# VHH binders against q8el04: the designs that were tried, part 13

Target 1, 306 residues: q8el04
Amino acid sequence: MKSIQVQQLVEEFNLEVLAGEDHRERTITKSRTHRPGLEFIGYFDFFPMERVQILGKKEINYLHQLNEQERDIRIGNVVNYHPPCFIVTSDQDGLTYLKKYCHAEQIPLLRTKEATVDFMAKVDHYLTRKLAPEIAVHGVCMNVLGIGILIRGESGVGKSELAHTLLGRGHRLVADDIVVLKRLSHKTILGTHNDKNKEFLALRSVGLLNVVRAYGSRAFQDETRISLDIKLSKWEKDSLHNELEFETQYRDYMGVSVPSIEIQLQPGRDVAGLIEAAANNWYLQQQGYSAAEDFMNRIEWQDGDD
Below, E stands for the ipSAE of ESMFold2; O stands for the ipSAE of OpenDDE; V2 stands for 0.75 times the mean of E and O plus 0.25 times the DockQ between their complexes.

## First folded at step 4 (VHH)

Design s18 (framework vhh_7xy4_2; at its last look DockQ between E and O 0.02; V2 from the best seeds 0.00; counts 0 for: pae E 20.6 > 2, placed apart)
Fold by OpenDDE, look of step 7:
Structure s18 (fold): chain B 306 residues (1-306), chain A 120 residues (1-120)
Amino acid sequence: as target 1 above (306 residues)
Amino acid sequence: QLQLVESGGGLVQPGGSLRLSCAASGFTFSDYAMAWVRQPHGKGLEYIATISGSGGSTYYSDSVKGRFTISRDNAKNTLYLQMNSLKPEDTAMYYCAKDDYWGRSYFDYKGQGTQVTVSS
C-alpha cells in the first residue's frame, strides 16, 4: 500500500506547523480528506480516522462556542482516533485548545490560509495522484491531438522513431521506454514518466534526445490520461487482419479497460498519420459518432429501397 | 468471497490472558481497517478496538484500555487481540470485523465469532 508522510503535505502546500513538529513522519494512506464536523458533535457512526482531517470555519466556530469542559470532551473524542494530521483552513486563530490536544497525542496540527473547499479539493487531488496504484509498462506514451495514447510493440519495431515523427507533427511526448501507469479511478488511467526518463527520447543511432531542448516546451507534457492503446506489429503477409474490425477491442490495465487497436507496420506507410486518425476517431466516438455504424446504416438503407 | 474466521477463545480465570486471532481472506487485507467487537449473552454488540490498515493507528473503548491490544500482520492476513487482566465482565462472543470506516453501530462484515468465558 502506498503512503506519504505528513511532511510531504507540509512541503507541497507550504503549511504552517502549529503542533506536532516532531511527528511529521506520520503516514497518510487515504486519498480523500475528511471534515469531522459530525464527530465534534458526538456523531461517530462513520468516521474515517485514517484520512487527513480538515477543520474549516464551521468546525472551528463550533468549538469556539463550547465551554472548556465541552471542548475537552469533543476534541478528545476525535483526537483519540489518531488521524494522520489536522489541517485548519482560512488562517483561523484561537487554536490553543487544539494545539494542546494535538501535542499530547503527537498528532501534527497544521494551518493554511486557503479556503476550505478549494484547499480540500487540492489536497484530494494531490493525494489521489500520490497514492494511486501504479505499474510500469514498456512502450511510448504520447499525447496526440489532446488524446493520450500508449504505444506498445516489440523491441526494435520503431516506437521511438514513431514518437519522433509525431513530435515533428506537433504532438507531445509523455514518456519513452518506460511508461508509468497510475490508476486514478475505476475508469481512469494516467500515463507518466519515471522522472529518470523525463523529456528524453531514445533514438537508435542518435542516442538520447532531450525533446524540450530540441523542440521546445510544447514537445513534452508530464502526464496524460490514457484513452487509447496501440499495439505496433510487424507486417505479416498472411495475416488477414480484417481491415474493418467493427468490434472495439480492449486492454486491461489494473482493472481499467482501454480501447486497443493494432497497427501493422508496412514499409512506406504513414504510421504517424494512422495514429492521428485513430485519435480523431476515438474523439468522434466519444461524441457519440461511429463511422462504422454510420456506414452500415447507409448500406442497409440503400438495400431497402430496392 | 470475503471470509473472517476468529479463533483463540476459551475459558480463563479472572486475571488471566488470551490471544484471539482472525484470519481474513477474499479482500486486500492491508487496505482496510479492522475491528474487534463483542456481544455478551443477552446484550447488544459492543465495540472494543480498531486498527488502521497500515497498523499505524489504534483506538480502544474505555472498557478495555490498558488491558487489550489490537494488532495485525498484513503479510499473514491476520488480526490479533491480546487480552490481559481479564474480568468476568469480558465474557462474550468476540468478533472480528472489516471496517474501513470506524462505526459504533455498523460493521460491513464480521466473522462467526469465538467465545471467551472468564470465570473462577
Scores: ipSAE 0.006, ipTM 0.236, lowest interface PAE 11.9, mean pLDDT 87
Fold by ESMFold2, look of step 5:
Order: sequence, then structure tokens, then C-alpha cells
Structure s18 (fold): chain B 306 residues (1-306), chain A 120 residues (1-120)
Amino acid sequence: as target 1 above (306 residues)
Amino acid sequence: QLQLVESGGGLVQPGGSLRLSCAASGFTFSDYAMAWVRQPHGKGLEYIATISGSGGSTYYSDSVKGRFTISRDNAKNTLYLQMNSLKPEDTAMYYCAKDDYWGRSYFDYKGQGTQVTVSS
């Protein structure tokens, strides 16, 4: 389980620390922020207490309108859930009782000058990136025609040589040998390098190649969304059925299903061109187009009524 | 008939060290990247580290980076995990995994695992 410390938020967003300064090593494990408006009025069902709690104008003005005894009760009830921290937005003031309870319960109380909606969006984005589950897999990651692909296959099948061919056609390398995959959401896998292999491509007969120095900065890309998985396999003369399989295949990465295409290495086959075609076809499918449906519609139109 | 047999787990005090082993058979070991994953009791699997087939490239999750070292001995068909500066949060069942080029998932977890407990 990935986590960050409250101190990391303080540093990233230059937050003012109003209380609980000795407890900034408290951890954050949730990637979304929460505004505890309902919780201040006493409704705690589904309270996401493990989230960073954001106190905007509505929350603070509500507390200001209460008498001191009611304010103590409402604040006490929320802070007793021990969320990782509270962040007051819009440089709001009048926080004496909130400071008191956050100090007593050892919860950081922080403040920003930024407006609530904009600040929440920035923190949500930051936490999503920092808390993303990750793995590292063997393969090559490329960006082909703006489409991120992960090329996998057994040792010696020709993955790095294929990557070099794609580089020569103007595409971008992301990572060779070890590809770091990060899950940014239930539908998004980000592919990147492991810093050590940044910009390097290992070619068996040539050795290590720095693709930026060889082809310029446009030949390398730090990260890409993985849209296609390519299973690169040796061509088997007796396995013609693999060429005829038309079912969409998938490969799961941390619970995200990525479309997977097997490409067999036949002598003379333009594998780089097939990858380019697959990337283009994927892009069209995202726009709602299906070549098979279009073709069948054209056949029916030619044979029947409009 | 892929077989992965984990060993080397046990009880250790915080700050201590432990070395896990994974004996592999039923496939050409050096052709495959290998990984360690762990499962704390009652929780989901957590990724730990990956090593390339040659052993030349490694990657570590943030939770273990700097404390754990993945290595392999291709002559002995054995994967290792050296765990230093152990913390109670490292308590889990540890599994080795083979890169799965042909399957639905990216790793193949076949062993029974080895228990690591960091306490007292």
C-alpha cells in the first residue's frame, strides 16, 4: 500500500501549518479529498475519514454561526474520526476552536490561499500520481502515432530490434527491458521507464543506444498511457488457427483490461507496419468507428435499399 | 509443469534481516523475468520487486526500495529476496512469480509462499 505523509503535501503546496505540526508524518492512502459538510451537521454514514479533509467557506462559515458549545460538539465529532489532516482554503480565519481540537487530537491543520474547487483538483491530481499502484514487467514500451503500446514476448524474439525499426519510422521509445506500469485509475495504465534505463535501447549486435543522442529529443517520451498490448511470438507453420482468431483478447494489468493483439514474426512480414495499423484502428474505435461494421453496412447498402 | 517453491521465511524482530529463496523448475529459468509479491493477512497482493531474466535490471516498489534486494542465480534456478531493516508492516506471506508471456495476467503465482513475521 502506497502512502505519502502530510509533510509532503505541506511542501508541495506550500501550506501554512496552523496546528499539529509535530504530527505531519501521518499518512495519506486515499487519492481523493473530501469536504465534511454533512459530517459537521451529524451525518457520518460513509464518512471517508481517511481522506484529506477540505474546509471551504461553507464549512467554516457554518462553524462561525454556531455558539461556542455547539461548535465544540460539531468539531469534536469530526476530529474524533482522526482524518489525516484538515486543509482550510481561501485563507480563512477565525479558527481558534478548530486549532484547539486539532492540537488535542494530534491532527495537522493546514491552510492555503487557494480557492476550494481549484485547490481540491490540484491535490486530487497530485495524490492520484503519488499513490498509484505500480509494477514492473519485462518488455518494450513505445508511443506509436500517439498511442501507447507495450510489446512483450520471450527472450530473443526481437522486441528491441522491432523498437529500433519503429524509432526509425519516427515513433518514440518509453522504456526497454523493464517497463514500469502505474495504475492511475480503474481504466488507465501509465507506462514509463525505471530512470536507470531512461533513453536506452539495448540491441544485441550493437550494444546500448541512447535514442535521444542518436535521433534527437523527439525519439524519447518519459511516459505514455498503455492502450494496446502486443504479444510478439515466433511464427509457427502449423498454427494457422492463430492467424484466423478474431476474438478480442485482453491482458490484465492491476485490474485494468488492455486489448491484446498477437503478432507472429513471419519472414518478410512488416511487423512495424502492423503495429502502426493496430494503433490507427484502436484510435478509430475510440471514436465509435468499426471497420467491420462499416464494411457490412456498405455491402448491405449496395445490395438493398438505402 | 511449472513449480515455484518459496522458503526462508520465519519470525524476526524489527530491524532484522531475512533472506528468501525461490526454487524454480519446469521452465527455462533464465528466459523469464521474475518477481516477488506479498500478501498481508486479510489483504490483497502487494508488488515488491522485479528482476530481468539476465539479472541485469531490477525495480523495487517504494515500500521496500533501499531495504530489499532481489537477485537470481540462473545456474541454480533460484530467485532470492534479501530483506534488511524489516518492519512490522513487512509481515506477510511472500510469493515468487514468473513473468507470464502467454496468460491473461502478467505474473504467474504458483507456489504456497513463505511466511515472514516481524514482531516483538
Scores: ipSAE 0.568, ipTM 0.862, lowest interface PAE 2.2, mean pLDDT 87
Fold by ESMFold2-Fast, scan of step 4:
Structure s18 (fold): chain B 306 residues (1-306), chain A 120 residues (1-120)
Amino acid sequence: as target 1 above (306 residues)
Amino acid sequence: QLQLVESGGGLVQPGGSLRLSCAASGFTFSDYAMAWVRQPHGKGLEYIATISGSGGSTYYSDSVKGRFTISRDNAKNTLYLQMNSLKPEDTAMYYCAKDDYWGRSYFDYKGQGTQVTVSS
């Protein structure tokens, strides 16, 4: 089970620490935030106590309308479930009672100037990516015509040179060398860089190139959903070569099946053009058209199936 | 033919250190990225770190970043994981894995494992 510390949220979102500053090592294991509501009226069935608890204007206004004794009981009951932390939005004040309870129970109490809905969306986005199952693979990740493509193959096969050719055709680099893959759902793999290789492409004889500085911001993208997996192989590996196969092949990444094609690096072959063709074909398939199925339906046999 | 053999695990106290090794054979070691993954008892596989074939690029999961170091010796066909500041949560069976471009899964090839137990 992946987790991050509350301290990482404090750093990422520049949060003010109101209480529990010595307990910022507490862990967050759930990717969605929660706003307490029914819990304030005593209903705790299905309370997601393991989530970061967000206190917006609605939550704070409700608590401030209660008398002191009732407020102490209501907030105490919520804090006693020991969530990872509480974050107050919209720079709200008058929080002495929250500071006391969070201090007593050793739970961080944090504050942001941001509005509730926008802040929650940012935190959910961040936590989803940080807590997602991940692996790192050797390859290149590109965005081609809006399609995220993972290009893999053995060392020296020419992946970075191919990436540069694709950049020259107006496509976007996501990552070179190490590609980080994150599983966002049972159907979604996200490809991204490892931060250290952000915007860099290594080219033989030229050296290390920053693609944004060389080609402008359009040449780079921080992340992309992986729609196609491309395996590059060296020319004439006869026993493993099947470029005319009409059945879709798949590669598994953390339980997610990604369509995969193999392309051989033959002298004089426009591999970048083949990748562009694969991206265009993916769009047609998403619209319900299969060229392979159409072709097979047009093949006339002397004897048909009954 | 392809073999991955892990070693170096054992019992260690919290805050201690261990160095794991993985001896690889049956393929051109320097042509493939290598990874360490772990599996706590009764749980799924958790990714730890990857190193490129040349050793020039690495990536670490947030749970081990700053505490673990992945490295390789291509002349000896050996992958290493230096583990420092060990925590009880690091208790797991540790596996060496090859980034297999030819298989249908990223972890089609992994070793038999070496057990790491962090306990007082």
Scores: ipSAE 0.661, ipTM 0.888, lowest interface PAE 1.6, mean pLDDT 87
ESMFold2 (binder alone), look of step 5: mean pLDDT 83; pTM 0.844
OpenDDE, look of step 5: ipSAE 0.000; ipTM 0.208
ESMFold2, look of step 7: ipSAE 0.000; ipTM 0.097
ESMFold2 (binder alone), look of step 7: mean pLDDT 82; pTM 0.844

Design s19 (framework vhh_7xy4_2)
Fold by ESMFold2-Fast, scan of step 4:
Parts: structure tokens; C-alpha cells; sequence
Structure s19 (fold): chain B 306 residues (1-306), chain A 120 residues (1-120)
């Protein structure tokens, strides 16, 4: 199980530390945030206490309406579930009572100037990426016409040179050499770079190229949802493959099935153009059209005339 | 009136397992979150596992995640803690606690406790 420390949220979102400054190494293991509104009124069924707890204007205003004794009980009951931290939004003040309990229970109490809904969306986005199960694969990840494409194949097959050709056609690099794949849901794989290879492309004879410095920010994208898997292979005289497939092939990444195609490299073949065609075909398939099924149906119709 | 009675503690070797039970009475058990709290000799109280009234949500401290499992049987008014891969640092008095009393002095609002000793 993956985790990050509360300190990473403090740094990422420039949060003010109000209490629990010595306990910022507490871990966060859940990717969604939570607002403990029902919990403050005494209802704890299904309380997701492992989540970062967000205190917006409604939560704080409700607590401010309670007398001191009731406030102490209600807050104590929530704090004693030991969530990773509390974050107060909208730069709200008058928080001495919360500081007291968070200090006593050694839980960070943080504050942001941002409004609740916008802040929660940003934190959920950040935590989802940081906590997702991940693997690293050798290959190239590109965004082509809005479609995330993972290009794999044996060392030296020309993946990085192909990526450079795609950059010249206006497509975006996500990662070269090492692609980090993150499982965001049962149906979604996200491709990204590691921090060390961000913006770099390795080309034979040229060496290491920073694509943003060479071609501008348009040439690079931090992440993309993987829609297609492409295996590059070399044509061998004794190796024959049928390049027309009417049954969709899939490759499994952490339990997520991704459509997969194999492209054989031959002298004079426009592999970049074929990848562009695959991206356009993916859009048609999302609209419910299958060229392979259409073609097979037409063949079956003609065979019926015998 | 409200009563919490812990049992199942004992002496166990490192790597061993124990299952703790807490029998609750005097309140609507299914309506309240319950916790296991431990206190090593000469140290403060540490909340190690918490479970919501329905059993749908659980919490574990980092020191016990993957080794301990909290559960409840609302039909029997009983709370459980399954402890696996026990370590010497798990040695403590273990208490069962109802959420209504959290944020107050614990010594009058938790059960009698059950001693867990992990030693060779």
C-alpha cells in the first residue's frame, strides 16, 4: 500500500501549519478527501477516517454555534478517530479549540486560503496520482490527437526516433525510456514520466534532447490516459504475421485491459502515419463503429449469394 | 448501565497471533463507533484500530496496518481485534472504547483492559 506524508501536502499546496507541526510525517493512504459534517452531529456510520478531513465554512460555522462543552465533545469524538490531518479552507479563523485538540492528539491542523470545492478537487487530483498503484515499463508514451499511446518494443527498434518523428508532426511527448503507468480505476491507466526523465528524449547520434527547450511547451505533456498499446517489431525474412486482425487484441496492465496492436517496421513504411490512423480509428470505435465488423458483415452478405 | 469487558490477552512469542474480544452492554452497540486503544507500560494511550457502527469503515495506526484486523458482530454486541505477526513492541494493556467518551479522561470510560505480552 502506497502512502505519502502530510508534509507533502503542506509543500504542494503551500499550507499554513496551525497545530501538529512535529507530526507532519503522518501518512495519507486514501486518495479522496472528506468533510466531517455528519460526524460533528454524532453520526459516524461509514466515516472515512483514513481520509484527509476538510473543514469548510459550514463545518466551522456549525462548531462555532455550539457551546464550549458540546464543541469539545463533538470535536474530540472526531479527532480521536486519528485522521491523517485536518485542513481548514477559506482562510477561516477562531480555531483555538481545534488547535487544542489537534495538539493533544498529535494530528496536523492546516489552513488554506482557497475555497472548499476548488481546494478539494485539487487535493483529490494530487492524491489520486500519488497513491495509485503503479508499474514502470520500458517504452515511449505519446499523446497523439488527444489519445494516449504506449509504444513498446525491444531495445534499438527505433522507439525514440519514432517519438521524434511524431513530435515533428505536432504530437506530444509524455515519457521516453521509462514510462510510469498508474491505475486510477478498474478501467483507467494513466501514463506519465518519472521526475528524472521529464521532458527528455534520447536520440542516437544526437544524444539527450530536452523537447520543451528545443520545440516549445507544446511538445510535452505531463500525463495522458492510455487508450492504445502499440508493439513495434522488426520485419524478419522468416517471420510472417497477418497484419489484418478482425478480433481486437488486448494487453493487461494491473487488471486494466488496453487495446493492443502490433506494427512491423519495414523499410519505407510510414509508421508515424499508421499511429495517427490508429488514433483516428480509436475515436470511431468510441462512437460504436468497427471497420473490421463492417467489413466482415459485408463479406458474410456476399457469401450468402452462393 | 454502560459496560465494556475485554478478554483474549496473554503471553505470546514474537510472530504469534491473538484475538481480543470486547463484550459491550448498556447501550445500542450498532449505533456507535468502537476503538481498540493500547497503553504500553509507562507510555501514553495510542488508538490502534477504529470501526464505525455499521462496520463499513475502519482505521488502523501505521504500526499495526496489515497485521491487525478490527471487526464487530452487532448481533452479539461484540468487538474483535485479530492480531497477527506480533512484535515485542505490541506489548501493552489493550482497551475497548466507545466514541461518546473520546476527548475526555479515558480511565473511567474505557473497559478494564486485557494485557498482551509479546516475549520469548
Amino acid sequence: as target 1 above (306 residues)
Amino acid sequence: QLQLVESGGGLVQPGGSLRLSCAASGFTFSSYAMAWVRQPHGKGLEYIATISGSGGSTYYSDSVKGRFTISRDNAKNTLYLQMNSLKPEDTAMYYCAKNEYWGKSYFDYKGQGTQVTVSS
Scores: ipSAE 0.000, ipTM 0.168, lowest interface PAE 19.0, mean pLDDT 82

Design s20 (framework vhh_7xy4_2)
Fold by ESMFold2-Fast, scan of step 4:
Structure s20 (fold): chain B 306 residues (1-306), chain A 119 residues (1-119)
Amino acid sequence: as target 1 above (306 residues)
Amino acid sequence: QLQLVESGGGLVQPGGSLRLSCAASGFTFSDYAMAWVRQPHGKGLEYIATISGSGGSTYYSDSVKGRFTISRDNAKNTLYLQMNSLKPEDTAMYYCAKDEYWGRYFDYKGQGTQVTVSS
């Protein structure tokens, strides 16, 4: 099971450490944050204690309205479940009671200046990506007209050169050579770089190119949802019979089905143009239009008249 | 009315051991974290150790980590500090404290117990 340390949240979000500074190596295994509310009034059924616990103005104001003894009991009951950490939002103060219990129970107590809802959304987004199941695949990941495309094929088939052609047409590079695929849900695969290859494209004869330095920030994107899988292959005479296939094919990545097409490399073929056509066709399909279905219906209608 | 009564101090040789006790009354002992703090003659208060209300979690200052052990018996409303490998630098008046901020002392009521480490 994937985990990250509380220290990684401290660094990513520039969090102030109020207590438990020696315990920042505690692990986070759940991708959603939680705000304790009913727990402060004694209801712990379904309490998600493994989640990062967020204390916003509502939570802190409630605790501050209690007398000292009642406040100590209420916060002690929540802290005794040993969540990974507590984060106080909106730069709230008067937290001596929280600091004592978090130090005693060896739980980090952190603070942010950000408002609760926006901060929780950012943390949930970060944790979802860091804790997602992942695999690494050889290929190129591009964003074409807003569509994330994974381009695969044997070494030397021209994937990086194709990526450069797509960059010249105004599309964005996500990753070259090694593509990291993350499963965010049962229907969503995210493609990204491995940090080492961030912004780099390797071109035969030219060498290593930093696309942001060469073409500007518009040429690069850190991540994209994978909507299309493309397999590049060498042209063979007998395989041409399968190129006009109207049934959608799929490839599985960690239990997520991604539409897949095979493009055969042959002399004079504009592969970049075919990828752009595939991206446009994906948009039409999302709007409920299928060119294949429309074409078949027209053929069947025509046969009915004859 | 909150009351804390420390005991168990005395004169001990370097490398020796002592066990301090603190008898608590006037509050629900198991609901509160408890701490040990000390004050050397003519100096300020120094934080030593904290234990959670349940006794499940402990925290120690670097100066005593590995030598001192804090514990509690909630049925007897008693806090303990086991002190091993004592050094002359451990010579101080020792107090138990309730509802303390780590490194700060606000709500201690005990009379203290003197620990002297000397040949």
Scores: ipSAE 0.000, ipTM 0.097, lowest interface PAE 20.1, mean pLDDT 81

Design s21 (framework vhh_7xy4_2)
Fold by ESMFold2-Fast, scan of step 4:
Structure s21 (fold): chain B 306 residues (1-306), chain A 121 residues (1-121)
Amino acid sequence: as target 1 above (306 residues)
Amino acid sequence: QLQLVESGGGLVQPGGSLRLSCAASGFTFSDYAMAWVRQPHGKGLEYIATISGSGGSTYYSDSVKGRFTISRDNAKNTLYLQMNSLKPEDTAMYYCAKDEYWGSRSYFDYKGQGTQVTVSS
């Protein structure tokens, strides 16, 4: 099971450490944060104690309305479940009671200046990505017209050269050579770089190119949802090809089905243009239009007329 | 006819080291990225590391980063995994996999017979 340390949240979100500084190595295994509520009134059935616990204005203001003795009891009961950490939002003060219990139980107590809802959304986003199941695949990942495209094929087939052509047409590089795929949900695969290859494209004869320095920040994107899979293959003169194959094919990535298209590299073929066409066709299909179905329905009607 | 043969596993104490090998045949080895994956007893496949066809790029799962090193010798059609600072949690059957089979519903559907690594408790 994937995990990260509380220290990684401290670094990513520039969190202030109020207590438990020596215990930032504690692990987080759950991708969602939690705000304790019913727990403050003594109901702990189904308490998600393995989640990062967020204390916003509602939580802190409620605790501050209690007398000191009752507040100590309520907080002590929650802290005794040993969650990974507590994070107080909106730069709230008056936290001596929290510091006391978190120190005694060796649990990090952290603070952010950010508002609760926005902060929770950012943390949930970060944890979902860091804890997601992942694989690394050989290929190029591009964002074309807002569509994330994974381009696969044999070494030397021209994937990086094609990526450079797409960059020249205003599309964005996500990753070259090694593409990291993360399963965010049962229907979503995210493509990203491996950090080491961030912003780099390797071109034969030219060498290693930093696309942001060469073409500007618009040439690069850190991540994209994978909406289309493209397999590049070499053209063969005696190959039988299905140029008018109308049935949608799929490739499976960690249990998520992604539409897949095979494109043969032929002399004079505008492969970049075909990828742009595929991206536009994906948008139409998302709106419920299938050109293949429309064409087949028209043929069937014409066959009935003939 | 594609074949992958893993070797080099065995019994080792916590903190020890092992070097795994995968001998590949039946395809142009340098044209494909390769991966190591493992399967602990009674659990699903766990991704470990990937290396590009040229060997110029690598990626590691967080659980092994800094402890394991993936490498390849394209002249010998052989993939390696150097495993250092082994932990009981590293106990698993280890497999090498060719990139054509990554991301399938079977999750690296084609892999070799595997090599068992056991880290004593």
Scores: ipSAE 0.438, ipTM 0.773, lowest interface PAE 2.9, mean pLDDT 85

Design s22 (framework vhh_7xy4_2)
Fold by ESMFold2-Fast, scan of step 4:
Structure s22 (fold): chain B 306 residues (1-306), chain A 120 residues (1-120)
Amino acid sequence: as target 1 above (306 residues)
Amino acid sequence: QLQLVESGGGLVQPGGSLRLSCAASGFTFSDYAMAWVRQPHGKGLEYIATISGSGGSTYYSDSVKGRFTISRDNAKNTLYLQMNSLKPEDTAMYYCAKDESWGRPYFDYKGQGTQVTVSS
C-alpha cells in the first residue's frame, strides 16, 4: 500500500508545526481529508480515522463553546483513534488544549493560514496524485485537441520526432522518453512527466530542446488524462496488415483499459494527421457514435441485396 | 523466447544492503525500458523503478527514492537494483519487467522473481 509521511504535507503546504514535531514520519494512506463533526458528540459510526483530520472555524468554535472538562473528553475521544494528523485552518489560535492532547498521543498538530474549503481541495488533489498507484513507461505523452495520448514504440522508431511535428501543429507536450502513469480511479489514468524531463524533448541531430523556452508556455502541459494509446511500429514490406479494425483494441494499465491503435510508419505517411483524426473520432465515441458499428450494420443490411 | 532471470535476493537486517540482478534474453535489450516491481506476501504488485533503454533516464517511486538505484549494462543484457537502507516494509518478491510486458494482462512475461526478506 502506497503512503506518504506527514512531513511531506508540512513541506508542500508550508504548514506550521504546533505539536508532535518528532512524529512527522507518521504515514498517510487515504487520499481524502475529513472534518470531524458528529464524532464530537459521540457518534463514531463510519468515522474515517485513517484520513487527515481538518479543523476549520466551525470545528474549533464548537470546541471552544464547551467547558474545559467536556472539551478534553470530546477531543480525547477523537484523538484516541490515532488519525495521521490534525490541521487547523484559517490561522486560528487558542489551541493549548489541542497541543497538549496531540503531544500526549504523539500525533502531529499542524496549522495553515488558508481557508478550510480551498485548503481541503488542495490537499485532496495532492494526496490523490501522491497516493495513486503508478508506473513509468517508455514513450511520449501529448495533449491533442484536448485529449491525452500516449505514444509508444521501440527505441528509435521516431516518437520524439513525431512529438515535434505535433508541437508544430499546435498540440502540447506532457512528457518525452519516460511517461509517469497514475491510476486515479478504476476508470482514470493520468499521464505526467518525471522530475528531470519536464519541458524537454530530445531530437536526433538537434539535441535536447526545452519546448517552453523554444515555443512558449502553450506548448507544454503538466499532466493529462490518458484517453488513447498509440503503438508506433516500423513498416514491414512482407507483413499482412488489416487497417480496418471493427473490434476496439485495448491496452491495460494498472487494471484500467485504454483504447489502443497501432500505426505503422511508412515513408510519406501523415502519422500526425492520423493522430488528429483519432482524437476527433474519440469525441464522436463520447457522444455514443461508433463508425465501425454503423459500417457493419450497413454491410449486414446489404447482404440480402443482389 | 523472451526470458528474464532475477537473482541476488536473500535475508538481511534492517539498514542492510542488497544488489539484485536480472539477466535478459530473447529480445534487443537496449530497445526497451526496464522496470523493477515487487509483491509483498498476500498483497498486490508495487512499482519500484524504471530505466530507459539507453539508461539516460530513471524514475523511482517515492517509497524507495534516495535508497534504491536502478542501472543497466546493455553489453551484458543485465538490469540491476542496488538497495540500501533496507526496511522491514521492503520485504517482498522482486520482479524484473520489460516495459511492454509488466502491465496486465502481460504480467506473465515478468521473471520468476527473487525473494528479499528484511528482518531482525
Scores: ipSAE 0.286, ipTM 0.706, lowest interface PAE 4.5, mean pLDDT 85

Design s23 (framework vhh_7xy4_2)
Fold by ESMFold2-Fast, scan of step 4:
Structure s23 (fold): chain B 306 residues (1-306), chain A 120 residues (1-120)
Amino acid sequence: as target 1 above (306 residues)
Amino acid sequence: QLQLVESGGGLVQPGGSLRLSCAASGFTFSDYAMAWVRQPHGKGLEYIATISGSGGSTYYSDSVKGRFTISRDNAKNTLYLQMNSLKPEDTAMYYCAKDETWTRGYFDYKGQGTQVTVSS
């Protein structure tokens, strides 16, 4: 299980520390934030105590309508579950009771000037990326016509040279050599770079190239959703009998199935053009069109008795 | 054909160090990225680190970054993991993997692994 420290949220969102300054090393393991509500009236079944707890205007106004003794009891009961931290939104004040309980239980109490809904969306987005299951794979990641493409193959097969050709055609580099893949959901893999390989492409005979410095900022992109997997392979003469295959193949990355295509590298073959065709075909398939299915339906030997 | 043999695990106290090795055979070692993954008892596979075929690039999970170092010796077909500042949470069976055999969150092939136990 991945985790980050509360200190990382303080730095990322420039949060004010109201209490628990010495306890910012507490860990966050859940990607969604939570706003306590029913917990204030004593219902703790399914209380997500491992989440960052957000106190917006609704939460604070309710607590401020209670008498001091009841307010102390209600908030004490919530704090006693020891969530990672509490964050008060909209620069709200009058928080002496919260400071008292957070201090006593050694839990950070933080504040932001941002509005609740916008702030929660930003924090959820940040935590989802930081806590996402991740792996690093050998390959190149490109964005081609808005489609994120993972290009893999053995060392030396020509992946980086192909990436350079795609850059010359106006497509964008995400990562060379090591591609970081993050699972954002059961359907979504995000491809990105690490800090060491950011903006770099290694080319034989030329050496290491900074893509942004050589071709401008439009030639680089920090991340992309992976929509296509492409395996580059060396051409073999045993491809004398090319069987027609019209079924989509898939490769699994952390439980997410990604459409996969194998392309053989041959002298004179426009592999970059094939990748562009695959990206365009992906768009058509998302709109419900399959060229392979259309072609098979038009073959007369498949016509029915009707 | 493909064989991966992990070694170097054992019992170690918190704060201690261990060096794991993986002897690879049955493929051209330098042509493939290699990874370390671990599996704590009764839990799923956790990604640890990747190293490129040439050894020029590495990547680490946040949980081990700064504490573990992945390296390789292509002349000896051997992958290494240097583990420093070990914590009880590092207790797991450790496996090395060729890139294409583990990217699905499981192995087409895996060795027997090497057990690391961090406790007093």
Scores: ipSAE 0.186, ipTM 0.649, lowest interface PAE 5.2, mean pLDDT 85

Design s24 (framework vhh_7xy4_2)
Fold by ESMFold2-Fast, scan of step 4:
Structure s24 (fold): chain B 306 residues (1-306), chain A 120 residues (1-120)
Amino acid sequence: as target 1 above (306 residues)
Amino acid sequence: QLQLVESGGGLVQPGGSLRLSCAASGFTFSDYAMAWVRQPHGKGLEYIATISGSGGSTYYSDSVKGRFTISRDNAKNTLYLQMNSLKPEDTAMYYCAKDELWSGRYFDYKGQGTQVTVSS
C-alpha cells in the first residue's frame, strides 16, 4: 500500500508545527481529508480516523464555546482515535488544549493560514496524486490541443524528435524517456514526469534540451490525463498496410482502458499532423460524433441503390 | 477486454454460399460500425464491407457488391457476412473489424479469423 509521511505535508504546504514535532514520520494512507463534526457530540459511527483531520473555523468555534472540562472530553475522544495529524486552518489561535492532547497522544498538530475549503481541496489533490498506484513506462507524454497523449515505440524510432516537432507547433511536453502513469480512478490515468527528467527532452546530435528555457513555460506541463495511446513503428518493406489498422483499439493501463492507435513512420510522412488530427478527432468523438459512421451513412445514400 | 471471434468458414465449390459470423464482446456493440476484411494467401489485406452501428447503412467493395451482404444483430452482439456466388478469388482468411469512435476510420480485429476456401 502507498503512504506518505506527515512531514511531506509540512514541507509541501509550509505548515507550522504546533505540537508533535518528533512524530512527523506518522504515515498517511488515505487521499481525502476529513473535518470532525458529529464526533464532537459523541457520534463516532463511520468516523474516518485514518484521514488527516482538518479543524476550520466551525470546528474551533464550537470547541471554544464549550467549558474547559467539556472541551477536554470532546477533543480527547477524537484524539484518542489516533488520526495521522490535525491541521488547523485560517491561522486560528487559542489552541493550548489541542497542543496538550496532541502532545500526550504523540500526534502532530499543524497550522495553515489558508481558508478551510481551499486548503482541503489542495491537500486532497496532493494526496490523491502521491498515493495513487503507479507504473513507469518508456515513451513520451505530450499535451496536444488539450488532449494528453502517450507516445510509445522502440528505442530510436524517433519519439523525442517527434516530440520536438510537436513543441515547435505549440504543443506541450509532459515527459520524455520515462513517463509515470498514475491511476486516479477506474476511468482516469494521469501521465507525469519523474523528478529527474522534468522539463528535459533528449535530441540526437543536439543533446539534452530544457524545453522551458528554450521555448518558455508554455512548452511544458507537469501532468495530463491520458486520453490517447499512440504506438510508433517503423515501416517495413514486407509489412501489411492496406490503409487499415488491425491492432488492439484499447490498451489497458492498471485496469483503465485507453484508446490506442498505431502510426507507422515512413519517410516524408507528417506524423505530427496525424497526431494533431487524432487529437481533434478525439474531441469530436467525446461529443458523440463518429466520422467513420457518418462517412458510411453518406456513402450508402449516394453509392447504394442508384 | 475487447474480443472478436470469427466463425463459419470452410471449403465450398465455385458458385456456392457461406455465412460468416463474428461474436463481439468487451464493448457496446451497437455504438460502433463494423467491417469485414480478408487476406488471401501471400497477398495484402482487402476491404470487403462495412455496416453502421444501427445497421441502417452499408457499404461494399466493388469486388463483392451484389454477391455479399453484411448484416448485424445488436441484441446478440453478432456481425454477419452472407457470401453468395463464391469465386476462387474469394479464397482468403476473413476477419471482422471494429471501427473505434476515438480514431475515425481505424479498424481493429482480434483472433485468428475464419478461412474460406473456394475450390473444386
Scores: ipSAE 0.000, ipTM 0.098, lowest interface PAE 24.2, mean pLDDT 80

